# Ledger of designs, part 6: VH-VL binders against E3 SUMO-protein ligase pli1 (pli1)

Target 1, 154 residues: E3 SUMO-protein ligase pli1 (pli1), of Schizosaccharomyces pombe (o94451r108to261)
Amino acid sequence: YSRPFAPVVHSRIRFRKSPFYDILEQFNAPFVVPACVGTRNTISFSFHVTPPALSKLLNDPKQYRVYLFSTPSETIGFGNCLMEFPTPQMELRINNQVAHANYRRLKGKPGTTNPADITDLVSKYAGPPGNNVVIYYMNSTKSYSVVVCFVKVY

## First folded at step 1 (VH-VL)

Design t08 (framework fv_trastuzumab)
Fold by ESMFold2-Fast, scan of step 1:
Structure t08 (fold): chain C 154 residues (1-154), chain A 124 residues (1-124), chain B 107 residues (1-107)
Amino acid sequence: as target 1 above (154 residues)
Amino acid sequence: EVQLVESGGGLVQPGGSLRLSCAASGFTFSSYAIHWVRQAPGKGLEWVAAISGSGGSTYYADSVKGRFTISADTSKNTAYLQMNSLRAEDTAVYYCAKDEYYYDSSGYEAFDIWGQGTLVTVSS
Amino acid sequence: DIQMTQSPSSLSASVGDRVTITCRASQSISSYVAWYQQKPGKAPKLLIYAASSLQSGVPSRFSGSRSGTDFTLTISSLQPEDFATYYCQQSYSTPLTFGQGTKVEIK
């Protein structure tokens, strides 16, 4: 009989390659943002920035960033996933601070939505309690999966 | 035993159509992506298309985009590759392959199970 | 697209020899590399996944390693049944791409 591969601590989503950044590490398992029509919903999760990533952020903050990515849950599984937020009607908070990002799709131009840059909101300490993510939203017609990643920017 | 069995290959004229089937057994079909990989006579491997088991999301190589359609019937545990507007350069052995990737628990993607291959010849 | 460049395109070695095949990615892909063996007339068989993890049932003489964007497949003691073509493959992003293959000829 076949044995499955040992589970990875963080199952990863493979996003479409960007000329503007490389994804170096994913800090959390994909967190599902359920479909929500006609009512508000809130999801919350936590992540920790690894010590090697923290070192790079502190020593070279212009080259290394922490980005929050989102993609339709139906598209994860093999790769080339599009960066899309669940809805323009959302608010992202990191450690109780609002993250300012463009959550709207650029109509007719797939793959032009940028991930949310949350670098300045992330705790630079490796100790507890880590980093808290809260997403408030409404009017998402399908489920999305959200991950926080360590990236190198160009 | 975990296995993939292919069928549907054959001789077809340029501009014609053909549908390949990939019947899966021994694993939870909807938890894994299914890929088609082809190999022209005497040449290397070329990835063609993929479908996620549960999401129904599809991906294609540029060389087949707009001509080939991958689909899956999870109730029959079968994936399909509909090939339209076939060209001589599509002549190859077509393999169905199971991706080891699983949404929430498995490691790096790799094709752990392959079908035996089915030959598609596009010739006048 | 991510290009995977294999070297050499072919090699000839004696039974018992150590054989090394190299694959270079055109960009950073972490450890998202698998290695396959294909014997004439057969489907490919997975040998290594995640750059260095040995697939269940594969002989321990096969091993994989990574250094940056360079990946190597090593056969520590070549056997007659190792006559085959070997392919590397990246799974970092679609389109998934294979190296052009390395034919190992046993002399």
Scores: ipSAE 0.000, ipTM 0.502, lowest interface PAE 14.9, mean pLDDT 82

Design t09 (framework fv_trastuzumab)
Fold by ESMFold2-Fast, scan of step 1:
Structure t09 (fold): chain C 154 residues (1-154), chain A 118 residues (1-118), chain B 107 residues (1-107)
Amino acid sequence: as target 1 above (154 residues)
Amino acid sequence: EVQLVESGGGLVQPGGSLRLSCAASGFTFSDYYIHWVRQAPGKGLEWVAYISSSGSTIYYADSVKGRFTISADTSKNTAYLQMNSLRAEDTAVYYCAREWDYGDFDYWGQGTLVTVSS
Amino acid sequence: DIQMTQSPSSLSASVGDRVTITCRASQDISNYVAWYQQKPGKAPKLLIYDASNLETGVPSRFSGSRSGTDFTLTISSLQPEDFATYYCQQYDNLPLTFGQGTKVEIK
């Protein structure tokens, strides 16, 4: 992992509070999904489920989940970031399996988009090589930052 | 400039309590995870606990679970470590450290000494 | 827990010497290793992150490298201000763990 020279990038994204879940841990540094108009693009990165999170997933799978979050990159320096995917025209794969989630947003209802629940697709092995994330997309007018988080659901 | 300043250390008897403070300045406190790392006299570094500034994410080393409580007040840009049921082996300089990414620490406070003895 | 074992525990060196400190992880931790310098009575200072990346403001004589689970910190030409204790740290998994430290002493 290489860090940018400029000291502007924060390691954690602060998302708007949800009544349905609490974010307990962020597994990866924000990964940029670049703007892409008129052509297809693909990005890939990896993450590991930490041993404490893995223990909770194994011992209490109804209360703990692994969610993939996305927010416009331009806003990650501010708190209360909105959960918003780059485009409805995307496909998310975890370890080569398609994640079936709703990537659309309801116009005029900011903050109503749910993160992608990828819990059933992640490896329960906490060591290398970890979990592979691949996003296929097109028609994103701006860049987005994505993170995988450990959450407690209500 | 980025600064972390610890306070609240002192001499306490076994079984006693102390509350340490870590006052942050020169950066947006709520964008960083804050950790406590301690060092017994003449010994190495030992990680103690972390907290996100929102308080939603907290983790403790096994040696302090159930005795120490980490908290943060974002309005004051301050993190706290409440230490209860103190033992002689808790004697150490306690450092507050800012996490850059996943537990590497780019800035540290000056440390505050906690001495637990009769 | 992941154990970080440093060697040597101490070494004596002269100004101008090349100094190498090794840290071994008990399991694969990728590149998630930081190196710190600590002078007596002072807080630790970050030197290297992600195994080999030099922190801003740290002299270029410091470098880090990785081979499997073995990590090395090298000081190419020791200066008087480099006499200190050095620590490695892993941040692959919780709890975060440090090596026991290597004291670099004047010969």
Scores: ipSAE 0.005, ipTM 0.493, lowest interface PAE 15.3, mean pLDDT 83

Design t10 (framework fv_trastuzumab)
Fold by ESMFold2-Fast, scan of step 1:
Structure t10 (fold): chain C 154 residues (1-154), chain A 121 residues (1-121), chain B 107 residues (1-107)
Amino acid sequence: as target 1 above (154 residues)
Amino acid sequence: EVQLVESGGGLVQPGGSLRLSCAASGFTFDDYAIHWVRQAPGKGLEWVAGISWNSGSIYYADSVKGRFTISADTSKNTAYLQMNSLRAEDTAVYYCAKDLYSYGYDAFDIWGQGTLVTVSS
Amino acid sequence: DIQMTQSPSSLSASVGDRVTITCRASQGISSWVAWYQQKPGKAPKLLIYAASSLQSGVPSRFSGSRSGTDFTLTISSLQPEDFATYYCQQANSFPYTFGQGTKVEIK
C-alpha cells in the first residue's frame, strides 16, 4: 500500500501508557458518548479491522487483541488520557453479542480500569459490512469518547 | 536495549543514487513506524519519509517525492531509503527514527546516529 | 504543509535561569507537538510529546504547554548540560514539520 500525498488530520487518542499492552492502531475516529443524566441512551457506530491487523489476529491471537477504549471527551486533545468508561451502568455489544468487561473503577483511583477485550466478538473479515458497536448506558455526567484499537499484549 | 543503526551514506555525484539502510534491534520492528529525518550542514531538521508498521502506510516530503522510495523488510528488521536523481540540496546527515507510538502520528523516541550523504561533483 | 514558527532563533542564558521557547502552528494541530534537544554532532533527543507529556528519563525541569496553536517549552532552572539547540515538531499531519530551532547559549 502506497498512498497519494495528502495531509492527514490527526484523529488519534493518546492513552496513558500501560505495562500490559501497547496500542498499535486505532480503527475509528473518536466517537462521542454524550452525557446522559437520569435517562437511558444508546449510541452505535461501525469500524473495520485493517488487513495488516487482521493478519496478526489470525496468526497470533494470544499476542494481538482488539480492545475498546473510553476516555472523557474533554481530554482527547491531550496526551496521557485515562482509560475510563462513561458509567458502570452500561452494556457493550459487538455484532449483537454482549462484551463482558469491568465497567467500574475504584472510586478515587483513576486509571485502574482496563479496556474491554472484544477480540473474540469482532469479524475476522476485513471487508463490508464491518463491525457494529452498540453502547447502552445511563447516568454519565459528562461526555466520553470511544475508540476501537489494535493492541499488542504483554 | 532499543537501537537503530544507519548505513549506506557516502559521496555521490548529482544525478546519482544511494540506498540507505536502517537496522533495528531491541524491539518488534513491525509494531512501529520508522521515519527518515535529514539535517543539512548547519541547518535544522527536515522530515523526509515514513513507513508505518507492517509496511502499510508510506508518506514523503514534497522535496523528495518521485525521487526517494522508502521500504522495509520485517524479516530483517531493516528499513531502506532508495535515493535516486540526487541533487546538491540533498546533502545532509540522514537519521532513522522510531515513532513513539505505532502508526506514525507521534514523536520520535529512538534515533540512529546518522549517516552522511554528500552530493557533489 | 503546516508551518511551525519557532522563537527566538537564539537565546543567551545563565545557569539557574528560567528559559522559555515558543512555537506557533500555522493551523490547528490539537496537542500533537513534540520537543527535541540536539547537542552538536549528536542525534536529537525526545523531551516532550503530545505538547505536555514528559518523556521517560527527562528531568522534571523540562515542561511543555499549549494555548491554542501556540506551544511552549520551559526549562525551569537551566543546567550546564541544557545548552543545546531545541526543536518543536508537529505530528498532526503528513508531512511532519519541524520548527527552525532555538539555540540556547551561555550568557
Scores: ipSAE 0.006, ipTM 0.549, lowest interface PAE 13.3, mean pLDDT 84

Design t11 (framework fv_trastuzumab)
Fold by ESMFold2-Fast, scan of step 1:
Structure t11 (fold): chain C 154 residues (1-154), chain A 120 residues (1-120), chain B 107 residues (1-107)
Amino acid sequence: as target 1 above (154 residues)
Amino acid sequence: EVQLVESGGGLVQPGGSLRLSCAASGFTFSSYWIHWVRQAPGKGLEWVAYISSSGSYTYYADSVKGRFTISADTSKNTAYLQMNSLRAEDTAVYYCARDFGDYEYYFDYWGQGTLVTVSS
Amino acid sequence: DIQMTQSPSSLSASVGDRVTITCRASQSISSWVAWYQQKPGKAPKLLIYDASSLESGVPSRFSGSRSGTDFTLTISSLQPEDFATYYCQQYNSYPWTFGQGTKVEIK
């Protein structure tokens, strides 16, 4: 039988600049959340926080945060990406704990959706097995790509 | 208009210390990240360290981690690289370079460099 | 760390020649590559960023392109001032890494 093809090319996703935070580091290759219409689906992946980022999180967790970003996969490589989750009725879990974030955008103001702040759910220790991400969702008409980033907030 | 000027290089014995300075002018210093990149004689470029525009976030190459400390004084528009426990393999021209930050980790302006020689 | 391997390490060319330098990443880095020119005794100068974007003030004879993990710097018609060493740099992942350099020498 055929061998599985190589993983998706690791690249940084460029999001529109925010006056409220700077993206300092992206911890994972974009992970595809496939379209799922009329059924429920679950995806999972892992990421590791680098030792220098862990040091900053331990010393100043109010200034440095870990955010989960999402954007339609079709927009990657075409300029600044829109922050948008697959569906407002999703559930995000980090290390088996529910992340309470707003997955909706403000009506009439496209691009106002904030990334999910998962800082308090991230392991404070370097090494395996790392941090586990699980997304439960349904009724996504298109594919999305998800990245976890280290950010400085203002 | 934009200028970065390095100083503080010189000859030092193994195990010694030096402090390099990078004086910036012609731009808003606090809006840019500052990096140190070195080049051993006849060799290629090696990234060493950076400090963020706010001055509160720093990263170091593994080869210098624990020995070098980067800092900045925004009132003087100057970044510093404190180099301790110097080794022969730290011999290089040290360049100061700026980047805008936020995925823009390429260097649009460089200083002229300062030579550090670690020798007995 | 991401390794950036340049080919060739050196090349000889004449004024008016088309010169191509290749840089290969050991891992996927999307388009997050810059190219620099360095003349003897001088600091590097930015030529290209984001694999193919020409830096302001850089002559249009310089261009960059990407194919997967392969990146190329092309000088369409080499000028006397272009004899220098050229470096690629990836800025996809910390630590930032450079290629070993390609020396473009007069033939």
Scores: ipSAE 0.000, ipTM 0.526, lowest interface PAE 13.9, mean pLDDT 84

Design t12 (framework fv_trastuzumab)
Fold by ESMFold2-Fast, scan of step 1:
Structure t12 (fold): chain C 154 residues (1-154), chain A 122 residues (1-122), chain B 107 residues (1-107)
Amino acid sequence: as target 1 above (154 residues)
Amino acid sequence: EVQLVESGGGLVQPGGSLRLSCAASGFTFSNYAISWVRQAPGKGLEWVAAISGSGDSTRYADSVKGRFTISADTSKNTAYLQMNSLRAEDTAVYYCAKEIYDFWSGYYTDYWGQGTLVTVSS
Amino acid sequence: DIQMTQSPSSLSASVGDRVTITCRASQSISSYVAWYQQKPGKAPKLLIYAASSLQSGVPSRFSGSRSGTDFTLTISSLQPEDFATYYCQQSYSTPYTFGQGTKVEIK
C-alpha cells in the first residue's frame, strides 16, 4: 500500500475577490517583508510555477497570468485581505528584470491597488533554480506578506 | 565570460550615415540594458543612448535626439546604433556598455566593449 | 541636465601616496554615483557604484564616499597600475553625465 501523491500546499492568503480575475493557485508560502523605518532593506525569495500552470501560460497566455500580491501581515488571519504594497518607495525584480507596477496606495479607495503582473518576466521552463524575486524598499512602517499566484483573467 | 564586441566604425563624410553593432555574449541579453558611450579624441566620456534588454524602451542624449536610433535584436544578442546626419563633433570612439540597474544604485556600467572609432571628416 | 564637476583635472603622485578625487553634482542625486578607471587605449573599468560600493575584483585600496552633493574617490596607497584617468558618473537621471576626468600621473 502506498499513499497517493499529495502536492505541496502553502498557507493561503485570502484576498478580497476581484471581478477581473480569479486566484487559481498560490506558488509560495507567504514571505514576510519586514518593517523598515528610516533605512533601506532588500528581501529575496524564490518560487516555482507548477507544470500545469506553465502549460496554461504557454497555451493560452491571454487567459492566464502570474501576479504578485502583497497585504499587511497583521491582516492575513482575517481573510478578505486588501491588495497593498509595503511602500511606494520600492522596486520589484523578477529574474533580475524590473517589474513595472503601481506601488502607490490609493488612499480613499482601499483595496483598489492592482497586483503586479509579472507574467512576462517568469521563466516558461520547469526546473531549478525557479524564479527569483527581489524587493528593494524603504520606509515601510509595518510588515507585509507577499505571495505569487496563478490567476485566470476575464 | 562576458564579452561586448563593437563593429561598424569607420570614416564617413559630414551628413552621412553609419550603423554600429554590439554583439553580446556570456550573459542573458534580455535581462540588461545596453548603452552607447562615446569619447572624442583626448576628451572625456559622454553617454549617448540606451535600450532596455526587452528592446521596448529607449533613451537618448539631447545631442543625438532625432539623428541616432538605438535598437536591439534579442534573437541575435545584438544592439545597434544607427547614426544619421553625422557631424564633425560626432567623431569619437564608441563603446558598447552593459548596464546594471537596481533601485539603490541606479544605472552603472559593469562591462565595456573595446570600442569602435567613428571619424566624421571631409 | 545634471552637471558633474570633477577636480582636480590632473594630479602628480608617487607610489604609496594617498590620492583623493572629488566630484560635485549640480543638484541632489542621492548616492547614484559610479566611478570608472580608464588606462590609455583601453575601455573604462568600473571601480565603485552607489557612491561607496566596491565592484567585485577591485582592490580594497579604492573607496568611495558621499557628503551631500560631494562625492570622493580615494586610493589609500597608490600602486603602479593605478596611474590612469578616473571618471565619476551620475546615475540619477538621463542623460547620465560624467565628470570631465582626473588624470593621475607619475610624479
Scores: ipSAE 0.000, ipTM 0.543, lowest interface PAE 12.1, mean pLDDT 85

Design t13 (framework fv_trastuzumab)
Fold by ESMFold2-Fast, scan of step 1:
Structure t13 (fold): chain C 154 residues (1-154), chain A 120 residues (1-120), chain B 107 residues (1-107)
Amino acid sequence: as target 1 above (154 residues)
Amino acid sequence: EVQLVESGGGLVQPGGSLRLSCAASGFTFSSYEIHWVRQAPGKGLEWVAYISSSGSTIYYADSVKGRFTISADTSKNTAYLQMNSLRAEDTAVYYCARVGYDSSDYFDYWGQGTLVTVSS
Amino acid sequence: DIQMTQSPSSLSASVGDRVTITCRASQDISNYVAWYQQKPGKAPKLLIYAASSLQSGVPSRFSGSRSGTDFTLTISSLQPEDFATYYCQQLNSYPYTFGQGTKVEIK
């Protein structure tokens, strides 16, 4: 048995419930993606997948995934947060690999935009240096908050 | 109507055990997290533990970690708090409260509370 | 752990008075603050969530505000049923923590 890893307790974003997955753990404090009108911007941050989460990913890969979520920053204290990316003009990279996801908004069906599935891009090692997230974007009219979560899929 | 009803409190000696129940009715149990909050006589509120709506995520306050176990039975719409190795400082009224998965972070409904007294 | 320092511990007021209770977080907790009212022998009741949002069914004389890490609960015109103990709570991170409480007593 490995030495225990004590997860840091983070401010939690409450997303609108999905019938397709449950959020089990949030790996990072909400990271702000600032508004950026008429210019390009880049943000980066790191996160660690906890040893218990890695165990579940390795032992039961059909049930467990790692998803990246985004929601407007102004809403994060109110709950019912909608999954919404800052702009369709973005690129997400995990450990220098492009994450393939649909960043476009869905109208008429709020909260039905899927989070980015980054499971196959994250390190299967729990120790340092962890996982690097980079978001390149342009033309976001407001700020967004981004979190990486461990989810159970149905 | 929304109801949370606690039961299982009582008088117990130090080192003893009690199991508290929180019976939910009037809402979809699986859409809510259940939290336990306690209040010692004449003192303020202290958060104890929570269990997620799916039962997959559980957290404990350091003061009870290793001694208390939270669980839920969705088929009975009931959450439990198993309390082992009880100490005098665990004497308190224990409340259960709910938090909606798709709502803000807050306790919108609380049970009436059940008194746990740990003394010799 | 995040500490919530609530003041005053108690206050005496008359019906019709404006009452303010303050709560200071030891670090930035955004809007993850709720306020509760507790009467003797009863469970707490939610008044305000997300720092400034009034819970459905709560009288409009109750309001909440935020300035940085400072949070305020205001009762604009105290009524007889408002004599109670009030608690702030941070829900930013686990463990959730409460202020020590403010007892509002009749003058």
Scores: ipSAE 0.037, ipTM 0.669, lowest interface PAE 5.9, mean pLDDT 87

Design t14 (framework fv_trastuzumab)
Fold by ESMFold2-Fast, scan of step 1:
Structure t14 (fold): chain C 154 residues (1-154), chain A 123 residues (1-123), chain B 107 residues (1-107)
Amino acid sequence: as target 1 above (154 residues)
Amino acid sequence: EVQLVESGGGLVQPGGSLRLSCAASGFTFSSYGIHWVRQAPGKGLEWVAVISYSGSNTYYADSVKGRFTISADTSKNTAYLQMNSLRAEDTAVYYCARDYYGSGDYYYGMDVWGQGTLVTVSS
Amino acid sequence: DIQMTQSPSSLSASVGDRVTITCRASQSISDYVAWYQQKPGKAPKLLIYDASSLQSGVPSRFSGSRSGTDFTLTISSLQPEDFATYYCQQYYSYPLTFGQGTKVEIK
């Protein structure tokens, strides 16, 4: 018999392959951004940059980045997940600083939105208390799952 | 052949200083981080310090912060550990080891180690 | 700091035995664990990385596994050259930390 109370380990979301980056590591368990129609909502979570990722960020900052990804929650158990933010009516803050990214979908092309590049806003040192993520949003018709990933860009 | 070779160990009085060297050969030195790991006689492994492959970042165990300094000379393919204000509890075999971060891969642990150099701090 | 607790501290085994060594992390560290073998007077040798990935050149009788914060190194059929001390190591967070070691001795 297995130990039933072992901590649940986070699963990796398998996003659709991009020619512009490779996802090397996922720093957090998928965090649910609940549907929110006609109201405002705020979610927050934290993540830590691992020593291997930190070393690459500090040595090759042009080639390695930290991106925030989002995808509809109903698809996270499957591969080929689309990069899509909950709503263009959102504000992302990392360590209380606004992340500037394009949260709009490209017209007629679902899943072609770029992840948010938060590299310049993250703590460059691994360890507690970690990096704080806050999303303020309104008018999301379905739930989304958000992860912070270490990527190599091309 | 891929190799790391330590040197500079020896007997030193408490309060003294030593500089250890870790000479790399057979691989592109600037593509790997270098760690120092020590082992007191009859004891386990203790991580001491690391220098990143660009040489820009260093980290130290709390037991050696402010006393030890890690550095690297890419032109010499050599990493150094400058040890100041040595104490009896610093007596150990000191190993250097490389860390590996492959493209698209995670840290692989320390895959290549030197033979070790003995540092004895005693009166 | 993340603490890695190994058990047992030592064990006695015979050639052909199945040997299991366990390492417990004080917090969640995903798969960021390596296992090393050290023979007397020698430098450590990397056996396993990412909890379960076998290092090139290491015999297939060595395997690693993870369950939550518990990590296991298994030697399926102990050989004479396997009598050594084994260490787990986490690389999730600085400072890097090793387990206390498990000495595998001959009966």
Scores: ipSAE 0.006, ipTM 0.510, lowest interface PAE 14.3, mean pLDDT 83

Design z01 (framework fv_tezepelumab)
Fold by ESMFold2-Fast, scan of step 1:
Structure z01 (fold): chain C 154 residues (1-154), chain A 122 residues (1-122), chain B 108 residues (1-108)
Amino acid sequence: as target 1 above (154 residues)
Amino acid sequence: QMQLVESGGGVVQPGRSLRLSCAASGFTFSSYGMHWVRQAPGKGLEWVAVIWYDGSNKHYADSVKGRFTITRDNSKNTLNLQMNSLRAEDTAVYYCARDLYYDSSGYYFDYWGQGTMVTVSS
Amino acid sequence: SYVLTQPPSVSVAPGQTARITCGGNNIGSKSVHWYQQKPGQAPVLVVYDDSDRPSWIPERFSGSNSGNTATLTISRGEAGDEADYYCQVWDSSSDHVVFGGGTKLTVL
């Protein structure tokens, strides 16, 4: 039995439905990864796993995961957003640990990119300052928006 | 003309340290990632390390991780490789290389220095 | 760790086409780059992004990449093409650069 909590409402990005997971909750307001042509850049932000989500992660880690999603910022207004990272040549760190994910889509197959599974890197304990996200990237021709979501996997 | 000039190579005993430098000219050094690539005598190319344009991100080959440190000084247009705990297997010509990067390409190298020879022997 | 496999040597007659292969698991999903290295010299980029060629490289050089094999093709082979050739990819999961073992091209 979990204590009641005060929900924090963020602008939700509506991704295309996946047969492999359902997005149950978005933990942060979309964070902009700005375009960066001809140079490299670094962005950072933080998020908190809500107490109800944390309870589910601890009690059923096979069914519930924490995924990091990315989509072109220009597309976030009206839904059906494609999972697409700013560039294949990026590094994602959660709490100073590298997240191992495939940031490249298969040649000639748009939409083959999976969100980054960061479940094993997020803090399972409540408290400040929360979880730190750092994205190192280079030569992104457009802006992207990044969100961390609580998902149920199938 | 673009140039990359390596220096600091020489003969050194196992377990000692050596510092390599690469002086860049003819392009905006601070806008490019830089790499070290080595080649043992009669052997193939082996990637050693990368440093991003602003020094914020670095990666190393497993064979050198914990022993080598890549750094750069954008105000002086120089790339450095600090090599500690040197082993006979580190004997090679060391090249500095400028990377090009695009969304679909990953790293590839359009400009290479002429290399500097490091010999680790007793 | 990702591994690229090249034949150690390839021979071609003058004026004929040389083909140098680079094998890797699902290499067709990666971008392959090729370098030429002559004795005592630094490597030179000859093909990038599977099939693109720098402006300073003759049109005789071309590349392809599909499935598990990338290929560097050198048409109208000449003595000046004798060199070691290396394929290279970037492994996005580790942010590591991987080179093939190299192929010595002989023109006889």
Scores: ipSAE 0.000, ipTM 0.476, lowest interface PAE 20.3, mean pLDDT 84

Design z02 (framework fv_tezepelumab)
Fold by ESMFold2-Fast, scan of step 1:
Parts: sequence; structure tokens; C-alpha cells
Structure z02 (fold): chain C 154 residues (1-154), chain A 121 residues (1-121), chain B 108 residues (1-108)
Amino acid sequence: as target 1 above (154 residues)
Amino acid sequence: QMQLVESGGGVVQPGRSLRLSCAASGFTFSSYAMHWVRQAPGKGLEWVAVISYDGSNKHYADSVKGRFTITRDNSKNTLNLQMNSLRAEDTAVYYCARGYSYGYEDYFDYWGQGTMVTVSS
Amino acid sequence: SYVLTQPPSVSVAPGQTARITCGGNNIGSKSVHWYQQKPGQAPVLVVYDDSDRPSWIPERFSGSNSGNTATLTISRGEAGDEADYYCQVWDSSSDHYVFGGGTKLTVL
């Protein structure tokens, strides 16, 4: 028999609490961005905005957003993960459009990096193939896990 | 060493009001969402309400909307539940529980011992 | 409203594996958490985010979640495991937290 759902173990990443937003839903299982030193690499994956989240985005677009989060893969078992991109030498594209965000980590200020706001790049139409994510990068000394989340902003 | 202690339960007549409190210690109270969960005698667990870390966002179970109000005082590390227009169906042990974030798939990692509310005539 | 369905009771012999199910429409797309409650006591978290365990919970407790069914598995059942077990999810459609009806585990 064939399964109606993808046979994937789905884990949630618990990020450090922010005063600027609440994470309401995680749309994908953590996607690994492998370490890459001295060369360029590209990873891609897709996600679907759930019908309830899509309804809230359409009915209240100033309160609800879609953010892309990243954290070191070795820390995802902890309940206080810091928002941190793999490398400042990266480009994020959603549905072939460049997402503009600050990918830089600040020394001595871990967890002050904002997630990437991709709301305006996400498809508002219900249907296949969903939303395509592409990350181009170089010089990441360790692996990272990336998730796309539905958030409520203040 | 984390502790949640509920108080304010008792016997009350239908239509009256009661205020529950939960005193938190051993963690940074202002950083966590807080929940009320109840359990009627011999029945299962029922989620009642949630309040975000800063008190700006709240959600309620349909059975208590318009009657119950959840609040918090971060300066005193206290969570409150104001229960108005009480009904026999509100009879339950009320637990205070800690969550991770408001509206996200929270689990309740620490629970108080509960306080009994009995609504009867 | 979203509903989680649990069997009212499950029995297991000492040393055997108990499996407690939690049924829900497309529950595999949600994070499922499990609680143990002994008579006269507050609930205790035993499994969170489908399959993760708090540090105070023995390794013989595990979980899985796919399709329309989540399962709590208790290996090498012990008398001390007798309790009511509840599954729980967050329902994004209603912004509500939902508990299953509970399963009484008996170790005979």
C-alpha cells in the first residue's frame, strides 16, 4: 500500500523567545544545510502554507507573516535555539525571487539576528507545486537546520 | 526547583465568580507563555486558556469564552484566572502549566498541583 | 472542533510493550505531546514533539506520528507505568490546544 503522507519524521525546532513575534506553526521538517568550506553549494526544498495559515495571511496580512529560521544543526535538541544563518555569504530565493535579509552574525551578540521575512514572496494561491526555497552559499564551517514558520508579529 | 502553586479554589454557587491565582518561582516567569488546564472529577484533561509572555495575546476554549479572563503580573510572577458566571460544568481541578510560546505547538513541561473548584447549589 | 481519539484502556503484561494510539485527522502534520497522570497527581510530560523525551523520562518511552495516528510506546512495561495517558496537539484552525480523552494503562 502507498501512504497518503510523506514517510518523514517531523521534528520542531524551539527557538529563543522573541519580544517581536510568536511562532505559531512550522511548515517543514528541519532541512539540513551542510557545511561547505572553500567551495560554493546550493540546496533547495519546498514547503506548503497550511490552509489555516493561508486563511489568516489573507484575512489579516499585517498581523501574520511567514519567516525563514536557521540554527546550528547540533543545537536543535535544545529548547532555546538561537536564530543564526549558515554564513553571511549566502543568497536566499523564494519562488525564484531574492529575499533581502541580514545574514550576518555579530560577535558577542548571539541570537540578535532576525529571521528572513519571506511573506511577500510566498504564493497566495492554493495549489501545486507549493513554494520553492533555494539557498546559495559558501564558507559555512558547520551544518545548519532551516525551517519556514508562520508567525504573529507585534 | 521550578514551582507553580495554585490557590483560590473552593465551593461556589452557580452564577457567581471566583478568582484563581498561580504563583511561579524558580524560572524567568516573564519569558514563558502560561496556560490553565482543567479536569472534571473522573474525566479527562481540558485546555482552558493561554496568555503570552507579555500578556498581549490570549486565547480561550469555546466553553469559557466571554466568562473567563486570563491575566498575568510579571512583576509578581503571578498568573490569574477570573471566572465569572460559573456553571456546574466548570466544576474541576484547575492546573497552572508552563508553555513555550503562544499559539505555537506548545507542550506543558511544568504543572502545579491544581486547585479544586466546585460549582454547586 | 478538532478531536483526538484514544482507546479508553490498554493492558500489558510486565516486561511487554504497550502501545497507546491517538487518532486525529491529518495528525501527522501536527506536533503531538504525551502526558502521564497517576491518581491524585498532576500530569507529567513524558514525550514531546512526537518523539522527544524530557531528561527525567526513561528511554523505554518513545513516540511516533504519521498520517492519522500518533503512538506512544512503552517498552518493558512496569507496575509503575500504570496511569492515565493523554495526547495533546495545537489546532491552528481554531487556535486551541486539544487533549485526547485519555487511556488507562494497566500492567497485569
Scores: ipSAE 0.006, ipTM 0.524, lowest interface PAE 13.6, mean pLDDT 85

